# VH-VL binders against Uncharacterized FAD-binding protein C1783.01: the designs that were tried, part 24

Target 1, 263 residues: Uncharacterized FAD-binding protein C1783.01, of Schizosaccharomyces pombe (q9us28r162to424)
Amino acid sequence: YGIFAAPILDVRVLTNPGAVKRTYNLCLDISKYPLLEGKDWKIGGSFGIMPPNSDAEVLHLAHLLKIPQHELYVTKVLRTNGGRWPTIWGEDKPRCLYTSLYHIFKWCSDFISKPPTKSLIRLLAEHTLNPVEKSVLLALSDFRQDESYCRICTQSCVTLPDILEAFPSCHPPVDHLISALPQLMPRWYSISNDPSLANKRLEMAFTVQEYHSPNGQSRTGICTGFLEDLALAFLKARHDGSLANKKFTVPMFRGVQQNPFAK
Below, E stands for the ipSAE of ESMFold2; O stands for the ipSAE of OpenDDE; V2 stands for 0.75 times the mean of E and O plus 0.25 times the DockQ between their complexes.

## First folded at step 10 (VH-VL; framework fv_ozuriftamab)

Design v3 (from u6 with heavy chain Y101T; at its last look DockQ between E and O 0.75; V2 from the best seeds 0.00; counts 0 for: pae E 2.4 > 2)
Fold by OpenDDE, look of step 11:
Structure v3 (fold): chain C 263 residues (1-263), chain A 123 residues (1-123), chain B 106 residues (1-106)
Amino acid sequence: as target 1 above (263 residues)
Amino acid sequence: EVQLVQSGAEVKKPGESLRISCKGSGYSFTDYWMHWVRQAPGQGLEWMGIIYPGDSDTGYNQKFKGRVTISADKSISTAYLQWSSLKASDTAMYYCARLGTDFWKGSYPFDYWGQGTLVTVSS
Amino acid sequence: AIQLTQSPSSLSASVGDRVTITCSATSSVRYMHWYLQKPGQSPQLLIYDASNRATGVPDRFSGSGSGTDFTLKISRVEAEDVGVYYCQQYSSYPLTFGQGTKVEIK
């Protein structure tokens, strides 16, 4: 993948315990970051983080899709006819990948951050056993009925797992589902320091906000949640003296964006 | 080797109850969907319903909904099709069929079939 | 429900003849399969996903098609190929079969 594993050099908690919003600062080692030709680290620009879906989310989805655990982790050859899928980087070309359903869901498919598309909902409807449930999904997938879709899916931030939970008789083909899911995209953060002046160290601050799913479950953003978990793990390791024998890295997109309005 | 073995032929009268069975072997019974398909005498194949033995998730063809019940006992790798009150029109050969799911290839055929259970309902 | 219509409903061929069976769907089908039910037997998988031969299926059998139109071909029919052929879709519930094509040998 076009991902750079940036070592975490330091973590600071910028908010007090009990804060509704938690803010962290990470110091990343970008000394070995492969800058693309013509690209530089400039303050005001942006860099990308490639967060994976959490194991909990992946396993939950697998459960909803009735994918046995042993099948989830089986390594197989995936061949594409073109494009960039299941990645967002590299050339548009056919690919041969050795991967698993687990890895595809974890690193390639975004089934949490965005509501299912109408096309995806149509697919779900077509593979729904209960006629009442099917009718509801068909209505939601109707391109002529945007109001219901916006109200139920967009405004409430409904995810694929939420739909599958709400419609228990829905059993879509996994291959078709994967094809219909959007790619997991990088999350962009501002470059706030000049690494060239800071021994190739990149500072990043992020804030974690919790929101509730329709089922009342607490959720975080994919990236901020992922980074928080890393931050906390780092802090724990530092506290117990085990940091030296552990590696903490942040998956960075191999490309930076320049801001024409940057100072 | 994957095998689906169904219960023997049944001769019943209208109004009687009946449960026929399909036992799977040679594979993980709880990981594959089991379907029921009927074939009336001299007629084609008709899909009746489906069950996931792992959690007994069940669906029906609306044509049969309310008249039949599909169930499974995973402890003995057996799926069931039952009627509370048989009709003469229920006379048919009944097949259980495993859905050969391949998540990678996107293949979902009925790869294995039972030998069939003939149900005859007559007064 | 997606309806599948096969053509022809029946045919009689001589050994060695080429046989073609078509299956037309009322809407687009992503997953189409073909089964053969020999006399007195259970259906058996013949072709899966429009064009893939099931295990043990001779190469004289081939499948093609996409969307709403699918075709099963037997390049050189043999006596053992007698039976009723069914197309089946798994694109939408309820699952449906074609009405069947009876193949006989002269």
Scores: ipSAE 0.668, ipTM 0.854, lowest interface PAE 1.0, mean pLDDT 92
Fold by ESMFold2, look of step 10:
Structure v3 (fold): chain C 263 residues (1-263), chain A 123 residues (1-123), chain B 106 residues (1-106)
Amino acid sequence: as target 1 above (263 residues)
Amino acid sequence: EVQLVQSGAEVKKPGESLRISCKGSGYSFTDYWMHWVRQAPGQGLEWMGIIYPGDSDTGYNQKFKGRVTISADKSISTAYLQWSSLKASDTAMYYCARLGTDFWKGSYPFDYWGQGTLVTVSS
Amino acid sequence: AIQLTQSPSSLSASVGDRVTITCSATSSVRYMHWYLQKPGQSPQLLIYDASNRATGVPDRFSGSGSGTDFTLKISRVEAEDVGVYYCQQYSSYPLTFGQGTKVEIK
């Protein structure tokens, strides 16, 4: 299979205006989803959404890495030596891809939702010029103890951009950095209706996930932030009468309906 | 065509100040790291430091930190290496070199070099 | 810092000889490059990322290696190949060069 661009048919705000907790209901058109023969959608089943990183986050990372504008968007052939990247469950084989650094950061690399690994932090330390900054990064990457890493990186919700800002003398090679970053993974949601009985429409609800960065600014989760942006744009287009001239889609795919806790 | 043109040879006495230059042309000067490399007479190459001319982000080999200052003026596409007080041990050929950034091939070589500036410091 | 040691430090070759230069690192190197500095000239890029010839570099030059051990070969040396050859790593700051290998044609 591949990723399906499901049109948004309707958006409902489930929480009051101005509420601190924001919850939305999306209605998606799955009438053209290519189901395998003998398969159908089930109420309470699951599906996956492939959320991109926001453009703001991608451009911020590119700025921190000093990637020139012309290099960021240039489309080139990328050859892999094997593995399943960028696919989640494709064949383990060498690939030849036509892509850009922008596309890789946008759709393929998770530099926001997961803390940097110790191996990534070691790479950063090796490319850090300031000895004090380097010593801090080396301590965080120390394989002999996890206490500093857990307290600073995981418990404080630190991201790769946060580290690059905190350690301005760190200038890693971009290709090695991409190799060390985890793959951006789908987020799973439950189907809240029976799409077979509802004219091939899929309903789901989501609550915006919020947290605070080390500098105190609020951040949203990648997927729920992405979905909220779509939802708000849809509502605005409906209100001002421009909905017929715009397309709002969610990149999704049918999930495995095996719930290991189902009776 | 990419070119790095350095200022002319200098003869100085210990304690004097000096600033040598490297002018880049034929490429987007602010989009590439510029490095400085030293070569003492009859000796090998030694990396001194870097600058990103777009924002003047600068880094040094600790061996040379505090001994030299690396800077750039992006309005005239020129990088500088300067001393406030020269020592006789600063006698060397100094090269500027551009860092090639072919992210797709994983290559970060010094792809273009200046012609060199000979600095002689004698009592 | 990663130290690079080249062997030999100097050699004298006849036109048509095979020349082999090695570069040994104290730690693993992901990005190893080779430069030639001809007499009276600036260094120029020969080989990048261990094995790739720079633009305009003749096929007689080749590079190989990974980890800590790298090799530059000239299959049939020519008179214009005289100069000092340097390896250089871009895997850990500070960036470092090998001490150089002087190649002379006898």
Scores: ipSAE 0.622, ipTM 0.848, lowest interface PAE 2.0, mean pLDDT 86
ESMFold2 (binder alone), look of step 10: mean pLDDT 93; pTM 0.948
OpenDDE, look of step 10: ipSAE 0.457; ipTM 0.783
ESMFold2, look of step 11: ipSAE 0.559; ipTM 0.816
ESMFold2 (binder alone), look of step 11: mean pLDDT 93; pTM 0.948

Design v4 (from u6 with heavy chain F103S; at its last look DockQ between E and O 0.80; V2 from the best seeds 0.00; counts 0 for: pae E 2.7 > 2)
Fold by ESMFold2, look of step 10:
Structure v4 (fold): chain C 263 residues (1-263), chain A 123 residues (1-123), chain B 106 residues (1-106)
Amino acid sequence: as target 1 above (263 residues)
Amino acid sequence: EVQLVQSGAEVKKPGESLRISCKGSGYSFTDYWMHWVRQAPGQGLEWMGIIYPGDSDTGYNQKFKGRVTISADKSISTAYLQWSSLKASDTAMYYCARLGYDSWKGSYPFDYWGQGTLVTVSS
Amino acid sequence: AIQLTQSPSSLSASVGDRVTITCSATSSVRYMHWYLQKPGQSPQLLIYDASNRATGVPDRFSGSGSGTDFTLKISRVEAEDVGVYYCQQYSSYPLTFGQGTKVEIK
């Protein structure tokens, strides 16, 4: 399965200004989506969105890892030892990829939505120079006890960038880090209309998911934050009359996964 | 062409201070970690610490923590190793080494080394 | 700290001999590198990441191994190969080197 760049045709704000939740409706043009013969879209069915990490998050991580900006964007050959990465459904095989660290962090690595695993924290501890910082990371990574890990990493929504900020003497090798990070996964949404009756337009609603980081900053979920940024940029372009000069697309797919109630 | 040029040999007495230098050229000095490695007479190689010259982020092998200071002056592309009070046991050859950046293949070997600075500390 | 032990500590070889040097670690090592220090010179990178030859290194040098056990081989020794060979790990701070293997040519 390939990823389709669906143009945004319209955005509606579904909640009043100042509401506790922010909810939007997106209308997507799926007229050129490559469906298999005899297949069509169904109301109540599902589709996946492949959300990228924001450029701000990617650049922040690169800064924390001391990756020079010129190296971040250079295209190099990456050879994997097996597995399906970077694909969701591809064959379990070694791969030779022509990519950049930017594209890996942008599209392939989940360093925001999940807390670091104990295995990842152990890697960080091994590459930490300050002995106090190292001892804390070793304790968090200890597989014989879960209490500190659960309290600090899981319950407080800690991310890899948060750990790198808190432990400035931690300097892990980037290729090992990429191997240890979870793959960025699609987010699934329900189709809210019947596209066969709506000239191959797909409508979906989403509510912005918010969290607070350990330092109290407000953060949004990767996918709903990405979608909100697109929605607001679309609305601004429509308001100022520049919509025809800009492209707004959502990377999406209709995969093998189906809502069990879809017809 | 990447070059690391170190300051000349030093003969010192215990208790004296010393700063030796390593000047990097032919590459972006602030984008690469610089390491210090020592080799005592008749002995092998021993890692001392690192610095990132772009922001002076510095780390030490605990064996040398408090014994030496690692610093850099990015305006002249130069890293330093400094003692405030030398001991006879500090007699060694000292090398600076650049950490090679290759995120894809065996990242982080020491790909370029300085010629070494011999430090002799004797009464 | 990960300790690295090389074997043998020294050897004497004739031109054309095959030479094998081992490096054993006290803990698993993901990044193992090999350096050659020729007499009177600074160390030079020979093999990085266990098996990759550095630029300009002749193909008679090869490296292998993973986990705790690594090997450097010279398929046909030449007179210029004299010096001390060091393995080095980049998997855990503090970074450490093996004690060295001195190679002499008869």
Scores: ipSAE 0.500, ipTM 0.795, lowest interface PAE 2.7, mean pLDDT 85
Fold by OpenDDE, look of step 10:
Structure v4 (fold): chain C 263 residues (1-263), chain A 123 residues (1-123), chain B 106 residues (1-106)
Amino acid sequence: as target 1 above (263 residues)
Amino acid sequence: EVQLVQSGAEVKKPGESLRISCKGSGYSFTDYWMHWVRQAPGQGLEWMGIIYPGDSDTGYNQKFKGRVTISADKSISTAYLQWSSLKASDTAMYYCARLGYDSWKGSYPFDYWGQGTLVTVSS
Amino acid sequence: AIQLTQSPSSLSASVGDRVTITCSATSSVRYMHWYLQKPGQSPQLLIYDASNRATGVPDRFSGSGSGTDFTLKISRVEAEDVGVYYCQQYSSYPLTFGQGTKVEIK
């Protein structure tokens, strides 16, 4: 995939221990970042980070979907007729991809960041065996029942795994699910320094986003959680002197945008 | 080679109990969904239910719910369909069918079928 | 439940004839499969996902369609093609089959 792995040069914790929110600053080496033609680093612009889903989340989803382990990691040939799938990277063209279900779930499919769409819920309902469970899912997918959807899915931050756990008779085909799931999208951060004046170093601060699942479990945002894990791992390695033997990189979208909302 | 071998023909009376079996071989039995499909004499195919042998997760066509029980013994790679009380209307050929697994082509057909078990229920 | 209606219910063809069977669904179907049940045998997979031939299926068989309308074609029917053809959907539970199309050879 067209992702640039930006080396982490430094990590700073900006908040005190015990703070309600955790904030970090990363210094990234962008000396080898492939800027698009006509694009420059500009303060006020944005750069994108492409976080993967955690292994734990991927494996959990695989378990819920009853995907055999041997199938999860098998490399298969996937031919596309066009588009940018399975990512938004690269050109819109037919592709011959060598990938696995694991990699698709880890790098391509967003099943955690947003509540399932009504369309996705409808799909799930169609593959639900228990009539009662099916009826509930159908009700949630009904465009006329917007209040219920907002209350249950949006306000409660319900995810696909949450739904699959709550509705044990729901068994969607994996390929159908993959087709229905939104693609993982870059998370955009503001360019706050001029790397050209800072020896090709990009500074980024981020605050870890925390929320609770319907079951009360603490969760973090995909990107901020991912970055925190990297930050902590980096700090640990620095502390124990093993930093030289480890590689810490942040996956960056290969595109700098003046407007992060421009499509 | 993938094979589904079903138990032999059964002749029963109304009210009797019955369990028929389907043994899978040549593949990982626990990793594929097994379905039951019946065919009444001279009629078409009708889906009855499903089981995942790995954890015995089951589902039923509402038409048959409460009348039949689908189970599996993964230790011997065998799926079962059973009745507590047979009716004359249960007279049919019963097929087990494996659901294929193709995660890339977007299809889940019944790629292998048992030879069928004829169940005749008559007074 | 999604109902599938096949047309025709039966047909008689001569060897070498072109045969066309249609399957109409009450709702949109993403996964449509075709099976052939030869006389005295179990159903066997013929076409999966509307247009893909199963392993060992001759190229005289072809499938097409999307949404609610699907078609199975035999370019040159042979004596061995005698049996009942079924369409089947896996887009919604309960899974359903068409009523079948009986193909006979004159």
Scores: ipSAE 0.454, ipTM 0.775, lowest interface PAE 1.6, mean pLDDT 91
ESMFold2 (binder alone), look of step 10: mean pLDDT 93; pTM 0.949

Design v5 (from u6 with light chain S92K; at its last look DockQ between E and O 0.78; V2 from the best seeds 0.00; counts 0 for: pae E 3.7 > 2)
Fold by OpenDDE, look of step 10:
Structure v5 (fold): chain C 263 residues (1-263), chain A 123 residues (1-123), chain B 106 residues (1-106)
Amino acid sequence: as target 1 above (263 residues)
Amino acid sequence: EVQLVQSGAEVKKPGESLRISCKGSGYSFTDYWMHWVRQAPGQGLEWMGIIYPGDSDTGYNQKFKGRVTISADKSISTAYLQWSSLKASDTAMYYCARLGYDFWKGSYPFDYWGQGTLVTVSS
Amino acid sequence: AIQLTQSPSSLSASVGDRVTITCSATSSVRYMHWYLQKPGQSPQLLIYDASNRATGVPDRFSGSGSGTDFTLKISRVEAEDVGVYYCQQYSKYPLTFGQGTKVEIK
């Protein structure tokens, strides 16, 4: 996909052990970052990171959807009629892609970061066998019942896997599900240093976001969790002397923006 | 070659119990949903329920819920449909049907069917 | 439940005739399939996803439609095409079939 794999040059832990929040600083090599024409690194601007879903989450979702492993990894030709799908990169045009369900779930579909939309819940309801479960999902998908949706889905940080676990008779078609899921979007971070004055080194600090699922399970933000895992792996490799034999990169969105929220 | 072979015809009386079977071969039995569909004499097709043999996940048409039980024994690639107490209205041809899938295209047709099991319930 | 109504319920055609069967749904259907049940046999898949011929199905069979209206066509009906045709939706549980269209040859 149209991402840049930025090598990690250094990692620093900015918080002490036992701190309520964990904060890290990464130093990224952007010497080979392909800046778009007319764009430059500017302090106050933003760069994007494209975190993938973890293998654990992908496999778990596949399990919930009863996708056999052999199907999950099968490479297929995917033809689109238009748009930027399966990513937000590139031109809006029909595409012919070689990909797998695994790759789509890992790199393209956001089923963890946001609660399921009412439209998605409605889709789930339509493919729910148990009448009681179906009725609950229909109620949640009703635009006239926004309070329940907000309380159950938004405030409780419910994810698609959570829904599928809570409603075991729900069996949505995979293609329909993929079409209904939002695309994985870049997570934007502020440019706090001028790489042109720092030997093409980009510094980024991040704090790990933590939250709890409805069942009390501790979770991390998709991006900050991903970055923490990389950071810790890097530190471990550095400690045991294996850093030279390993490659640590951060997937960066190929675009620098002055304002990531500007339309 | 994919094949679904069902058990033989049954003649029963009201109130009797019955279990009919559908054995799959030629494919990974645990990876495909198995459905049951009935057809009353001279009538159309009616969906009854579903099972995933891999974990025995089951679902039912509400019309039949509580009256029939769908199960599977993955060790012998066999799905079952059973009644605890038959009624005359249960007289029908019963088909098992495999749900085919193409996860990319969203195709979920019944691509293979059993030969059917005729169940006759009469006093 | 989504109700599927086929039209006509029965028809008689001569060999070589064009046959058209329609299936109307009470609500929008994303996945519609067609089956043929020949006399004394189990149903067999004919068309899947509205317009795709199943393996081994002759090209004289075609399907079309979207939303609530679907059509099965036989360009040149043959004696072997005798039976009852069913549309079936997989968009919403419970799964449902049309009432069937009986096709006979004169």
Scores: ipSAE 0.439, ipTM 0.776, lowest interface PAE 1.3, mean pLDDT 91
Fold by ESMFold2, look of step 10:
Structure v5 (fold): chain C 263 residues (1-263), chain A 123 residues (1-123), chain B 106 residues (1-106)
Amino acid sequence: as target 1 above (263 residues)
Amino acid sequence: EVQLVQSGAEVKKPGESLRISCKGSGYSFTDYWMHWVRQAPGQGLEWMGIIYPGDSDTGYNQKFKGRVTISADKSISTAYLQWSSLKASDTAMYYCARLGYDFWKGSYPFDYWGQGTLVTVSS
Amino acid sequence: AIQLTQSPSSLSASVGDRVTITCSATSSVRYMHWYLQKPGQSPQLLIYDASNRATGVPDRFSGSGSGTDFTLKISRVEAEDVGVYYCQQYSKYPLTFGQGTKVEIK
């Protein structure tokens, strides 16, 4: 089983404007989800959502990396030397993928929700022209102590784009950078209704997760930010009467507790 | 058809200023890093620095920082290498070179080179 | 900075000979390239990323190696192969070249 594009049937806003937390309810159409014979959706079961990075974040990263627009979208064959990337459930094996840099940044690489690793920061230091900037990056990547790394990268919610902006003389090779980035991982949700009683419709609620960047800018988590963007776009399309000519889907899959073929 | 065409040979005295040029054509000039490489008489190749013409982001080999200025005018697809005060040791052939990208093969070669500009600095 | 040392510094070969040029780095190199500078010309790309021939480069040229040791081979030298061969790393700034290997045909 792969990822299913579940249509959004309805969106309800569960919190009022001005509330500290924003919470939404999504109603998803799972009537066409490919279930194995004898299996069905159960209340209390789980499902996963595979969140992409936003186009704004992908284009921002491409700009910081000086990737020409024509190179960002070109589709070519990528050969891996092992592992399960870009899947989480596939076998550990070499893969031959037909993809683009855009698709890799959009769907496969986590450059927003996880702090850069020391290994990634070491790569950045090696490709930094300014000696002062290089010295700082080398200190952050020092495996002999974690104090600077934890304070700057982990506790301050620093992202790869933040580092590239702070260290303008850093020009890493894009292919090496991609190999060093962590994989985007699914977020798990509980099924809150009985889809068999609700005509194969799945309801879920989510609260937007917010973070603050080093400069105080508010940021959303990848998955709940993605879901909020879909929810708001759906509501806008319903309000302006354009809903019928737009498609809103959530990339999801059934939880492993209910899937007899899950590894 | 990618071409890098450099300005002609220069003969200068120590202390004089000079700007040499490299005009790119046949490709999107602002989308590729341009590098400068020098070759002293009878010697090998030495990397000097880079510029991204799209936003003029520049970087230097520390050996040459403060001795030379790298710039570009994207409106005429031209990169420049400039000295404010030449020394006899600046006598060399100077090449511009485009950084090629092949993200899928993991390579960053200088795929196209200018014809070179000979700079001679002598009393 | 990563220093690159080529061997030999100079050689003289007969047409049809096999030529081997080595490039040794002071630390590991992920991206190694080879250029040929023919007499009176600018450098031209021969091999990129250790082993890939550039467009239009004859198959008598091949490259290999990883880590700190890289090799360029010419399986059957031709008269047009005269010039100076340079290795170049793009693993760490500042970018550096080997000192060059001059190839002459006897």
Scores: ipSAE 0.427, ipTM 0.759, lowest interface PAE 3.7, mean pLDDT 85
ESMFold2 (binder alone), look of step 10: mean pLDDT 93; pTM 0.948

